# VHH binders against WD repeat-containing protein 54 (Wdr54), part 11

Target 1, 334 residues: WD repeat-containing protein 54 (Wdr54), of Mus musculus (Mouse) (q9r0d8)
Amino acid sequence: MFRRERSIPLRSSAAALSNNLSVLQLPARDLTHFGVVHGPSAQLLSAAPEGVPLAQRQLHVKEGAGVSPPLITQVHWCVLPFRVLLVLTSHRGIQMYESDGSVMVYWHALDSGDASSVQAMFARGIAASVHFICVGTCSGRVLVFDIPAKGPNIVLSEELAGHQTPITDIATERAQGQDGVADMVTADDSGVLCVWRSGPEFTLLTRIPGFGVPCPSVQLWQGIVAAGYGNGQVRLYDASTGALHVQISAHARTISALDLAPEVGKLLSAAEDTFVHIWKLNRNPESGSIEVEHCHGECISDTQVCGARFCDPLGSSFAVTGYDLAEILRFGTV
Key: E = the ipSAE of ESMFold2; O = the ipSAE of OpenDDE; V2 = 0.75 times the mean of E and O plus 0.25 times the DockQ between their complexes.

## First folded at step 4 (VHH)

Design g14 (from a8 with Y99E S100P T106S S107P; framework vhh_enristomig)
Fold by ESMFold2-Fast, scan of step 4:
Structure g14 (fold): chain B 334 residues (1-334), chain A 121 residues (1-121)
Amino acid sequence: as target 1 above (334 residues)
Amino acid sequence: EVQLLESGGGEVQPGGSLRLSCAASGFTFSSYDISWYRQAPGKQREWVSTIRSGGSTNYAESVKGRFTISRDNAKNTLYLQMSSLRAEDTAVYYCAAYEPDEWSLSPYDYWGQGTLVTVKP
């Protein structure tokens, strides 16, 4: 079973955002990095396995005209083959930093061409695929940035047009995969999912229609799309066909986070209903059917969970952030 | 002058054992965390194991239970005892040392030149 471990204190309470917890696992260093959004700022923390905070840093949105202060929507560490970048999205644009948050290497301002939606402009949804970083926008476009192995020569190489409502989340395949298999899923505020293959150019493989609720969080694992919805459902789709295989009444309220431990096929779901659930995903090798088992349920008393991530490759520990909670809650196996 | 020098690599059959060594000089070995990495032909470097200055150890899942990392601070030497070797363990093995820096992801302060391990059926 999972048990509560030492919490990590935050300087400010976490903002009410889905996917409001980023984790970078550094097992070689026996460290875990955490990122949490607090409105116009984000706190980065480095912690030892016992939850002892070793270092901290604060990031701020780059100044812009219009809405002030602009709010951060997400921070996320992007692990690329030759480097790690910390990416921050906001109501103004996209900021990319060296992995420790010390130096901003790239800035991309959002285009305000839609005059009616200037107050609603934002970027959200961040994931790395191959040597690209993909970022979602409020228009439904996904911006693809080509990342060099070293230095600041980051180029916006492509814009993907698969969605018509704001992007809510982007996830990429992190397990050792097969060449040519789907390697990215994007989700939007109407619940539509798009499955992509990277290459010289990104290719849309499948569009999975929405059903009247937003999809705040998605994950992709070995040809399985896991999607968490505003009605508390988790749905599992075959990535190649878009076919729905499993529908789980996982939570009583909006799902705010999904995460995977790709080495063991564990899925974590977290929601505004105060629960975090751990699931085991499998694909039957004979039938190809997607299967799921419930492994653990944890109630975070009086807290709307806004972020939750596994902290190790085996999914034996996880961390949680909640709305108006000034600490990162940690859980490990006993 | 800082130097890390790996040794002990060679050719071995599946199920065999090898002991790798990394001799360090030019820095205060006992205060550094030290890791083993490996790189197979055509693949990216992957982390294998770390031993901290305090003696605690971590292992990649693929080697857990088969490999044992240890250090001798008096001899400024890092070891990797490898057992139950598999074809997929074939790689150049590197030692890497870093003074604990909570934000540093990579590169390590110091890298060795590597020692080749070949597991042939």
Scores: ipSAE 0.015, ipTM 0.426, lowest interface PAE 6.4, mean pLDDT 85

Design g15 (from a8 with A97R S104G Y108F; framework vhh_enristomig)
Fold by ESMFold2-Fast, scan of step 4:
Structure g15 (fold): chain B 334 residues (1-334), chain A 121 residues (1-121)
Amino acid sequence: as target 1 above (334 residues)
Amino acid sequence: EVQLLESGGGEVQPGGSLRLSCAASGFTFSSYDISWYRQAPGKQREWVSTIRSGGSTNYAESVKGRFTISRDNAKNTLYLQMSSLRAEDTAVYYCARYYSDEWGLTSFDYWGQGTLVTVKP
């Protein structure tokens, strides 16, 4: 049983963007970092376990030429073997910061080749795999950046081709990989999913075709691809074959976030229909089929949910942001 | 001049126990939070446990109930008592001292050289 806990105040309402809540747990410090996008700026805050805010910072898109101020599409903390970087994507490009947002260490500007129109340029979708940071573009390309253990010598090492429409989300396996197995999934605005294996160069393992709706959020867990769609469906696929195993009528409106608690196989789904649902994933050991069980449903009153993330490895707590809501809502088990 | 020196690693069978030590010098040991991390070959460095200057402890979920972190401020020594060891615990274990700033994640200021723990069937 989840219960509402102390909320964390925000200076402005969260922007109406899918996956608009970033969480970084710092168990060694007993702290949690939260990141929320509000138009051309993002608020970073650090809180104690009981929800007391301890520190705060504002991030802004790097100033560039343009009629309107550039908008942020996503912020995400990327945990790498020797460092943590905060990555920000926008309508102008990709910015990478030290984990506290205090120093910008890298800037990559999008060029006109990244879009059918310069007015339609944007980057979106951020994930870390091994020592790489992968970022999606509006052209469907995924940019792979090689991240050094220290300093700003970040190199664009590879560009992945697999999508023909804008990337919407990228997720990586958060456990150790095996040789030849999937460790990254990318999703696009047509609902196409590409499953990748990292290595000296990324290898495309499987391409799962779309069915006429976008996929705003995706997750990868132990060979299972979990995808949330614009029609409110959650679909579970086998990562190695691309076979559809489960189709859930999870939400009445567009799914805005999926998250995993990988140690227990819990999946969180959140949508514009005001609901956050928690599911438990299983793979049948005899048949290999994927199974799902509904564990919890939470209605966020009069709120279009824009972001939702688990705040602990067992999925015993989660946080929510919503459009027109100037707070991060927190929920935990007793 | 800050130094952290790990010891106590070795080979052990599944279900066995090991005690790791970290000898610290060059700073006021009692004033700092100190942690254990581990790194298996080809994998990311993983946080294991922290003990604060005040004595409170935190553990990664994968080791909770099996590992116990402790400190002896008189000896400037950090310990990690490991029990019920599994093949997945095979790694080089590192002692680390963090900066006290609220955002100190980008890199640790001081690391030890590590001690290898191998869990063999």
Scores: ipSAE 0.000, ipTM 0.220, lowest interface PAE 14.0, mean pLDDT 84

Design g17 (from a8 with Y99S E102Y; framework vhh_enristomig; at its last look DockQ between E and O 0.69; V2 from the best seeds 0.00; counts 0 for: pae E 3.8 > 2)
Fold by ESMFold2-Fast, scan of step 4:
Structure g17 (fold): chain B 334 residues (1-334), chain A 121 residues (1-121)
Amino acid sequence: as target 1 above (334 residues)
Amino acid sequence: EVQLLESGGGEVQPGGSLRLSCAASGFTFSSYDISWYRQAPGKQREWVSTIRSGGSTNYAESVKGRFTISRDNAKNTLYLQMSSLRAEDTAVYYCAAYSSDYWSLTSYDYWGQGTLVTVKP
């Protein structure tokens, strides 16, 4: 079904980080923006649908006192109702930029709260929910920032204390028309998942216990939590109850990325075992059971996959980054 | 004021050829990237081909080698030369223009009304 297309060259090899690929889809413009971390800097690319790079920009961590340059842990575009911000997390803190990366609008320095030293501090996990941007920290706290429609008046509105190990990923409901169920899921290094409902204050709906392995990536779609684990399993939970519905032996090694195409219920899983798998999610309306169908498998030879994202709303194309790979690999349907 | 007008559609036998045109007015055509899209009955719009303001061209895999996109900046006109037409090429074909400011979220996108191509068996 999917076939390899023209790759997009990168300035340097992608860093060996889970979820190391951010995509901003601009279908009205025939453009896709890509963000990739490579150490203390991140590269932003704007590319045509055929894979031709049209523009690029480099981002760096904000200067601070330290022996070595601080490392970026994640870059991610956050789409809000009135605004799009590019968010960068690092071992120093959180930087928010206008969507093109040209102007930094907000800086939040991490405190040394529960970290053993300043060198052990980091933020990781970024998602937008309603008019908030949520960012995870190494202490397990989730920082909730209230984002104004315009300007730099961003406020840290609350801290969520659902986790006790470092946050690994945060995902929000991107499908329209969800009320009162679940708006956000957060994952940590012990494999615990917390399911949240947004509001003036976030409400913890369900805590799903870990089982001895980390959860590097998580997604939320139509009341289904999809979680990718360090043992290569993908698990599907009911978001309202936390009940496990499906356990998939998807990969032979640690899952590094999960992504969704919300309009069609396609799930993408990628792992250190070199594979990318495409799945179709469904909820049986009579029984309420969650079902999954395998649609495609792709082996990216001799590559530890670090990031993978759908590039269009229908899940007809996806992009992959890998450790020691100086290009973004692209795949499309035939 | 701003307008894209497609023409050249019609009925053709399998294996035949058609040339589509898109006449642009109301904006500086030469500074825009221009694309052809199509929408087959009962399907989503799909990208067919793009020609950038700088002249580079690209094609969807399904049409590569059969379709050729070109532009005439002096005439503010975009063309799509279609050959070896197949039943699956039956669609309404649309012209779309995009600003070359690739980082802008304000798209300044313009779309035509479309021209129907029917490949009759």
Scores: ipSAE 0.188, ipTM 0.568, lowest interface PAE 2.8, mean pLDDT 87
Fold by ESMFold2, look of step 5:
Structure g17 (fold): chain B 334 residues (1-334), chain A 121 residues (1-121)
Amino acid sequence: as target 1 above (334 residues)
Amino acid sequence: EVQLLESGGGEVQPGGSLRLSCAASGFTFSSYDISWYRQAPGKQREWVSTIRSGGSTNYAESVKGRFTISRDNAKNTLYLQMSSLRAEDTAVYYCAAYSSDYWSLTSYDYWGQGTLVTVKP
């Protein structure tokens, strides 16, 4: 059972954006990094497991001359085999930094038609697979960047087609490296999901049709797509066939975050209904079917939840951000 | 150059106590976080305990209540007081120092050579 622990103060609040909490777990170093977006700023925090703040920074997306300040849509630590990059997405495009945010190593501007179109353009959805960083766009295209082991020679190597509405989220599974095995899922505002295998050319393995409801948050675990929807449902699909295995009426309102603790098979869901729920996923060894059990429910009083993530690989703690909340809330087990 | 030298290992009976030391040189000890790790034969290296430059301490669940970490900044020395020892505590124990630049991913991590602790069956 989870209990409330010490919160981590923010210099400002979290913006009302889905998936507005990024976590880099560093258990071998006994610390966790957090990222939270508000307007043109990303707040970066480092904390001990008991919630003691160790360091903090603010990061702004870098501007071109004569351009209005961009609003950030997401920040994410992309862990690659040979390096870690901090990636920011905004209404101007994508910026990639060294992991501490101190040095920008790459940027990519989104193309626009006029000033009003510039405000409509954005990037959203960030994930790493093998040595690639993948970023979603408002057109439904996914940009694939080939990341060198060292240095700034990052290349846009591919654009993935499969979505016709803005990308909401991208998730990857870090344990895969075999040909033909799914290692990435992309989601959009229509609820369409695409399942991919990373490689020199990305392969579309499965397309799962939407049903008229956005999918703000998605995860991939052991050949299972977990998708959180605007109607409060969590759905679990078979990644290879697209078949719906489990439908959970998890929340009364839009799901704003999903996260996985893959070593223990725990799924976290969080929503605008002010709740966070923890679920345990299993496969029945006799039938191979997916099973789910509710483990914990937490009400975040007076707060629309914007982000929620596990803070350790065993799923024994999680953190929550809320709209206009000036702290990161933390919960842990004994 | 940085050096971390562990000592105090040895054989002990189940339920016994042992005190490990780690002498540090070549860096500003008081500004570093210092940890104990252990590695049993055939197992991965496992975190045991950390004492931060600000004095706060943390412990792995397997040792909480039995082990106490401390530091003496005047002597540049880290200690691990181990009590109620069990056969599962048998391992080589290492001390490690981590830069208090919590954002850096470049290696400032320093490791000692280890000291063997054996809890007799």
Scores: ipSAE 0.156, ipTM 0.531, lowest interface PAE 3.8, mean pLDDT 86
Fold by OpenDDE, look of step 5:
Structure g17 (fold): chain B 334 residues (1-334), chain A 121 residues (1-121)
Amino acid sequence: as target 1 above (334 residues)
Amino acid sequence: EVQLLESGGGEVQPGGSLRLSCAASGFTFSSYDISWYRQAPGKQREWVSTIRSGGSTNYAESVKGRFTISRDNAKNTLYLQMSSLRAEDTAVYYCAAYSSDYWSLTSYDYWGQGTLVTVKP
């Protein structure tokens, strides 16, 4: 059974964004880092596992010649085998920082080609795969950046075309070295999912049609695509075939966050309906069918949940952010 | 030269108590988070407890309520008071120091050589 633990105070409240919580576990130091977006700033917090705040930083998107500071859409720690980068997406572009946010190592501006197009440019959806960082854009393109082991020589290597609507989220799974296995899924505002294989060139393996409902959050685990939708549904798809295996009316409002504890196959879902659920995913080895079991439900009273992440590999603890909430809520098993 | 030297290990009966010490030198002790780790034979090293530079403490579930971590900054010494010791507490106990730079991704800066604790009937 989960219990509420000590919350981590924020200097500013969390913005009403999907997936508005990044968690970097540092077991070697018994620390956890948290990232939360608040308008033009990203709040970075270092905390002890018991919830004691230890350090806080604020990052701002460097103002270009614009009148108003650009809004941040997402902050995320990208953990690569050889490097950790902090990635910020905004209405102006993509910024990559050293893990502590101290040094910007890369900037990608989203070119508003025609000055006349009033359409606000933005990026969102951030994931890492092998030595790549993938970032979604409002055009539906996914930008693939090749990340060197050291230094600022980051290069845009590919632009993936699979979506016609803005990217909402990207998830990756660490391929256990098996060649040919899907290791990335992308989602968009129309609910379309694309399953990709990373490599020198990313290859589209499967396209799962949407049904006109946005998919704000997506996860990939052992050939299972978990998708959270604007209508509160969680769907589980076979990543290889695109077949729908499970549909759950998990929430009454839009899902704002999904997260996985990959070692144990637990799925965390959070929504604007104030609820957080934990599910156990399983693939039947005989039939190949995907199964799901409800493990836990938590109500965050009067809180529009906008971010939720597991805080340990076993899925025994999780953290939650809420709109206009100036704290990170924590829950742990007793 | 930086040094962490553990002491106080020995043999104790189940239910007994033991106090470990870690003497630090060569760095600004008060600015560091200090932790205890232990490694039993044939097992991986596991975290036991941490005391932050600010004084906050944390414990592994397996030792919570039985062990107490403390520090004396004037003496540059870390302590671990162990009570209600069990056979499963048998291990080499290590102290480790980490800089108060909480944004660093590096592992602990300094490790001791360890002190053996044996809990036997």
Scores: ipSAE 0.612, ipTM 0.831, lowest interface PAE 0.8, mean pLDDT 93
ESMFold2 (binder alone), look of step 5: mean pLDDT 80; pTM 0.796

Design g18 (from a8 with Y99S D101Y S104D; framework vhh_enristomig)
Fold by ESMFold2-Fast, scan of step 4:
Structure g18 (fold): chain B 334 residues (1-334), chain A 121 residues (1-121)
Amino acid sequence: as target 1 above (334 residues)
Amino acid sequence: EVQLLESGGGEVQPGGSLRLSCAASGFTFSSYDISWYRQAPGKQREWVSTIRSGGSTNYAESVKGRFTISRDNAKNTLYLQMSSLRAEDTAVYYCAAYSSYEWDLTSYDYWGQGTLVTVKP
């Protein structure tokens, strides 16, 4: 039983972008960081569990003097073994900041070499895998950046080919170098999913074909790929085989966000239909079959949900952003 | 000069109790959130408990009801009262300080060197 908690006010209303809410959970500090995009800027704030803001910063993206600032497509905190970086993507490139947004440590400008595609140029989809940060592009390529433990010596180490349409989302799971274990999934605008294993070079393990609708959001949990689609379906696949196990008629409109609480196997889905649903995932150890239970449904009145994330590792609280909503809505359990 | 110095570790029987202390110096202790972490042999560092500058507390599920975190701002000291100790609690225990009001360049973690707790079978 989730209930509405104190909302966190935003300086500007959230932009109409899928996955438009980044959360950095710091349970050791009893603290949660939130990032929300509005146009060429993002608001970063830190809050106590009660929703009381403790610190805030507004990050403005600029491209040269006298040039219009690019629109941000996504912000995301990347947790790496020795550091946390705040990564933002835009219609011109990728910027990486220290976790508080105070210092930009790296800039990568997109370069297609094709003048006709410049207007459609953007990056989107951000995830950390081992000591790498992976970022998607409008061409379908995934850029892999090698991140040092300290300092600005960030290097583009690899470009992954697997998709032919714009990347929409990237999700990762810890694998600790186990051979044959999937630890990253990438999704694109045609609904194709690619399942990868990290290493000195990333290996494509499985390619799951699309079915004519985009996949705005994906997650990876214990060998299960959870994918949210433009038609409102959530699909659960076996990561090793790509086999479809479960198809859920979860939402009436496009899914805008999926999130996981991996300690308890909870999945959150949010969509343009105003609903946020909480699901419990389970894998039968004997048969390998994937099962899902519906745990909670919440209607965010008159709000097209654009972002939703769990705020704690046990999935006992979550936060929501919506189109033209100047606050972060919070929900918790008793 | 910032220092965090843990003490109170030792050997204890299953079901026993032990009190850890962390003495802080070189910063305004009362303004910081302070946490206990532990690291068992061959495992990653695991969060145990946090006490905010305002006094609110939080615990890892595995220790909730058995461990109590507290602070004495007048003595610049953090405590962890451990009861009903189990073999799985065997680890090096560390204290760490985090600024509760800043998240910029000056707000970085301070760590102690640790104190060993061994729960003997």
Scores: ipSAE 0.012, ipTM 0.358, lowest interface PAE 9.1, mean pLDDT 84

Design g20 (from a8 with S104T L105I S107P; framework vhh_enristomig)
Fold by ESMFold2-Fast, scan of step 4:
Structure g20 (fold): chain B 334 residues (1-334), chain A 121 residues (1-121)
Amino acid sequence: as target 1 above (334 residues)
Amino acid sequence: EVQLLESGGGEVQPGGSLRLSCAASGFTFSSYDISWYRQAPGKQREWVSTIRSGGSTNYAESVKGRFTISRDNAKNTLYLQMSSLRAEDTAVYYCAAYYSDEWTITPYDYWGQGTLVTVKP
């Protein structure tokens, strides 16, 4: 049983963006970091378990000459084996910071060649895989950055082709993985999913076709791809084959967030219909079929949910952001 | 030169106990938060336990009640007392140190070379 906990105040309301909440869990320090986008800036908060803010920082898009106000599309903490970086994407490019946001270690400007205008350019979709950070673009390309254990010698090592519409989300396997299996999934604005395996070069394993709706959010867990769609459906696919195993009529409006608690296989789905649902994923060991069980439903009254993330590896707590809401809502078990 | 040196690993049967030590030199040990991490073959490092400069402790859920972290600032040494050991505790154990700050996350300032713990039936 989840219950409402103390909320964390924000300086301004969250922007109406899918996946607009980043969480970095620091159980070793009894701290949780939160990142929320609100226009050309992103607020970072460090909070104690009771929800008391201990530190804050505001990040801005790297400024250059431009006609439109530059907007941030996403912030995300990328946890690598020996390093944590905070990555920010915008209509200008990609900014990478040390984990506390204090020092920008890398800047990559987007090239206008693949967009109809400079104003139409953007990057979106951020995930870490092995020692790489992968970032999506409006052209459908995925940029792969090779991250050193220390210092600013970050190199763009590869560009992945598989999508023809803007990337909407990228997710990687966060559970302790096995070699030779899928470890990343990318989604686009046409609902196409691409499943990748890392190596000396990324290998496209499976391309799952769209069905007429966008896919704002994806997750990957132990060979299961979970995808949330613009029509409110959550679909579960086998990562190796791309076969659809389960179709869930989970929400009445567009899915705005999916998250996984990788140690227990809990999936969280959140949508513009005000609901957050928690599901348990399983694989039948004899048939290999993917199964799902509904565990919890929460109505966030009068709130269009824009972001929702688990705050611990066991999925016993989660946080929510919403459009026109100047606080982070928190929920935990007794 | 800064050094962290782990010791005390070895082979033990399920249900047994081991005490790990981490000897630190080259920095002001008492001002740092110190953690134990472990890495099983073919897997990424996972956090095990932390003791802060002020003495407060945290544990991963999988080891809570079985492991006890402690420190001796006079000897610049960190300890991990492990009891009721299980096959899944088999890993190389590392100590890691970082200066305590609200925003300090990772990477740790200093890492040791590790000590192997093997739990055999």
Scores: ipSAE 0.013, ipTM 0.374, lowest interface PAE 8.2, mean pLDDT 85

Design g21 (from a8 with S31D D33E S56Y; framework vhh_enristomig)
Fold by ESMFold2-Fast, scan of step 4:
Structure g21 (fold): chain B 334 residues (1-334), chain A 121 residues (1-121)
Amino acid sequence: as target 1 above (334 residues)
Amino acid sequence: EVQLLESGGGEVQPGGSLRLSCAASGFTFSDYEISWYRQAPGKQREWVSTIRSGGYTNYAESVKGRFTISRDNAKNTLYLQMSSLRAEDTAVYYCAAYYSDEWSLTSYDYWGQGTLVTVKP
């Protein structure tokens, strides 16, 4: 159903990082922004629907004079009600930029006590919820930043404790009309998932135990938690109860990316086994059971997939990055 | 060749109503945050109202409840419905369009020539 489209060239190959592709969808402007990590820098691209690049910028981690820049672990656009920020995590801390990467508005350095060694120190996992930006740390803590409508008055408002191993990913509910239910899920290196509800303070609703395998990627959609694991499984849980509904033997190797198209409930999974799979999620309205249908499978020949994201809310197009691949691969339905 | 052309100004009695229009051309109107500003004789230009691309609206305290801003993206037109007009509303009203590319340091800031509103006692 999907067909390969024009690829977008990159200045260098993507780093071997899970979730190494950030997408900002601007459908009203017929534009899509892409962010890909390359060591201590990230390439930002803006492209038209046909894949023609219109603008590009290289973002470098900012640090004091005479200090070597740290490696970036993730870059992600956070869409808030009144602004969009580009958030960068690294082995030193967290930096927030205006959406175009031109101005750094906030810097938060990690405490040396957050890690067992300076080599193990890092932040990872980025998501926006309401007017907050949540970022994970190697200690398992999740830092919650309160973001003003404009200007640099960003404050660390709370720290969430629910994990005992490094945070691997954070995802928030992007579907509209979700009142009083779970709106964020966090995952860690032991496969533990924590489901949260935002408010004046975040509330832990459910803790889903791990089973000895890391969870590199999570998504949350209409009360369904989708988790991708290091053993290639995708599991679907009920967000309110933590009950496992579906277990999919989706991939033969570690899952490197999951993404959701929130308007239609399409799920994308990508892994080190070179495959990208598209699934359709559903909830039976009478029984409440979660159902899944396989829609598409794509093999990215001899390429370790590092990132994969839908490029529109309906899941009619997606983009892929891979290790040793100096381009963003694009796929769409006619 | 970007243009913003205001119209609908004129003379009214206190308590009267007017509808201002701003016709836009030369840019993708639906992408822009569009505002009304006014400048009264001998005073600095002040902000009146803004409508964002998603339809969200904001108003200056002095006009809240009396003025309504709206946009028609199909017609590339901005409107300001003014009711319960007061002597202090006498000013030249300007249409302004603002856009900043998501990662460009360049912003686009376009202004119209203005339309005069006179509230006569």
Scores: ipSAE 0.000, ipTM 0.142, lowest interface PAE 12.0, mean pLDDT 84

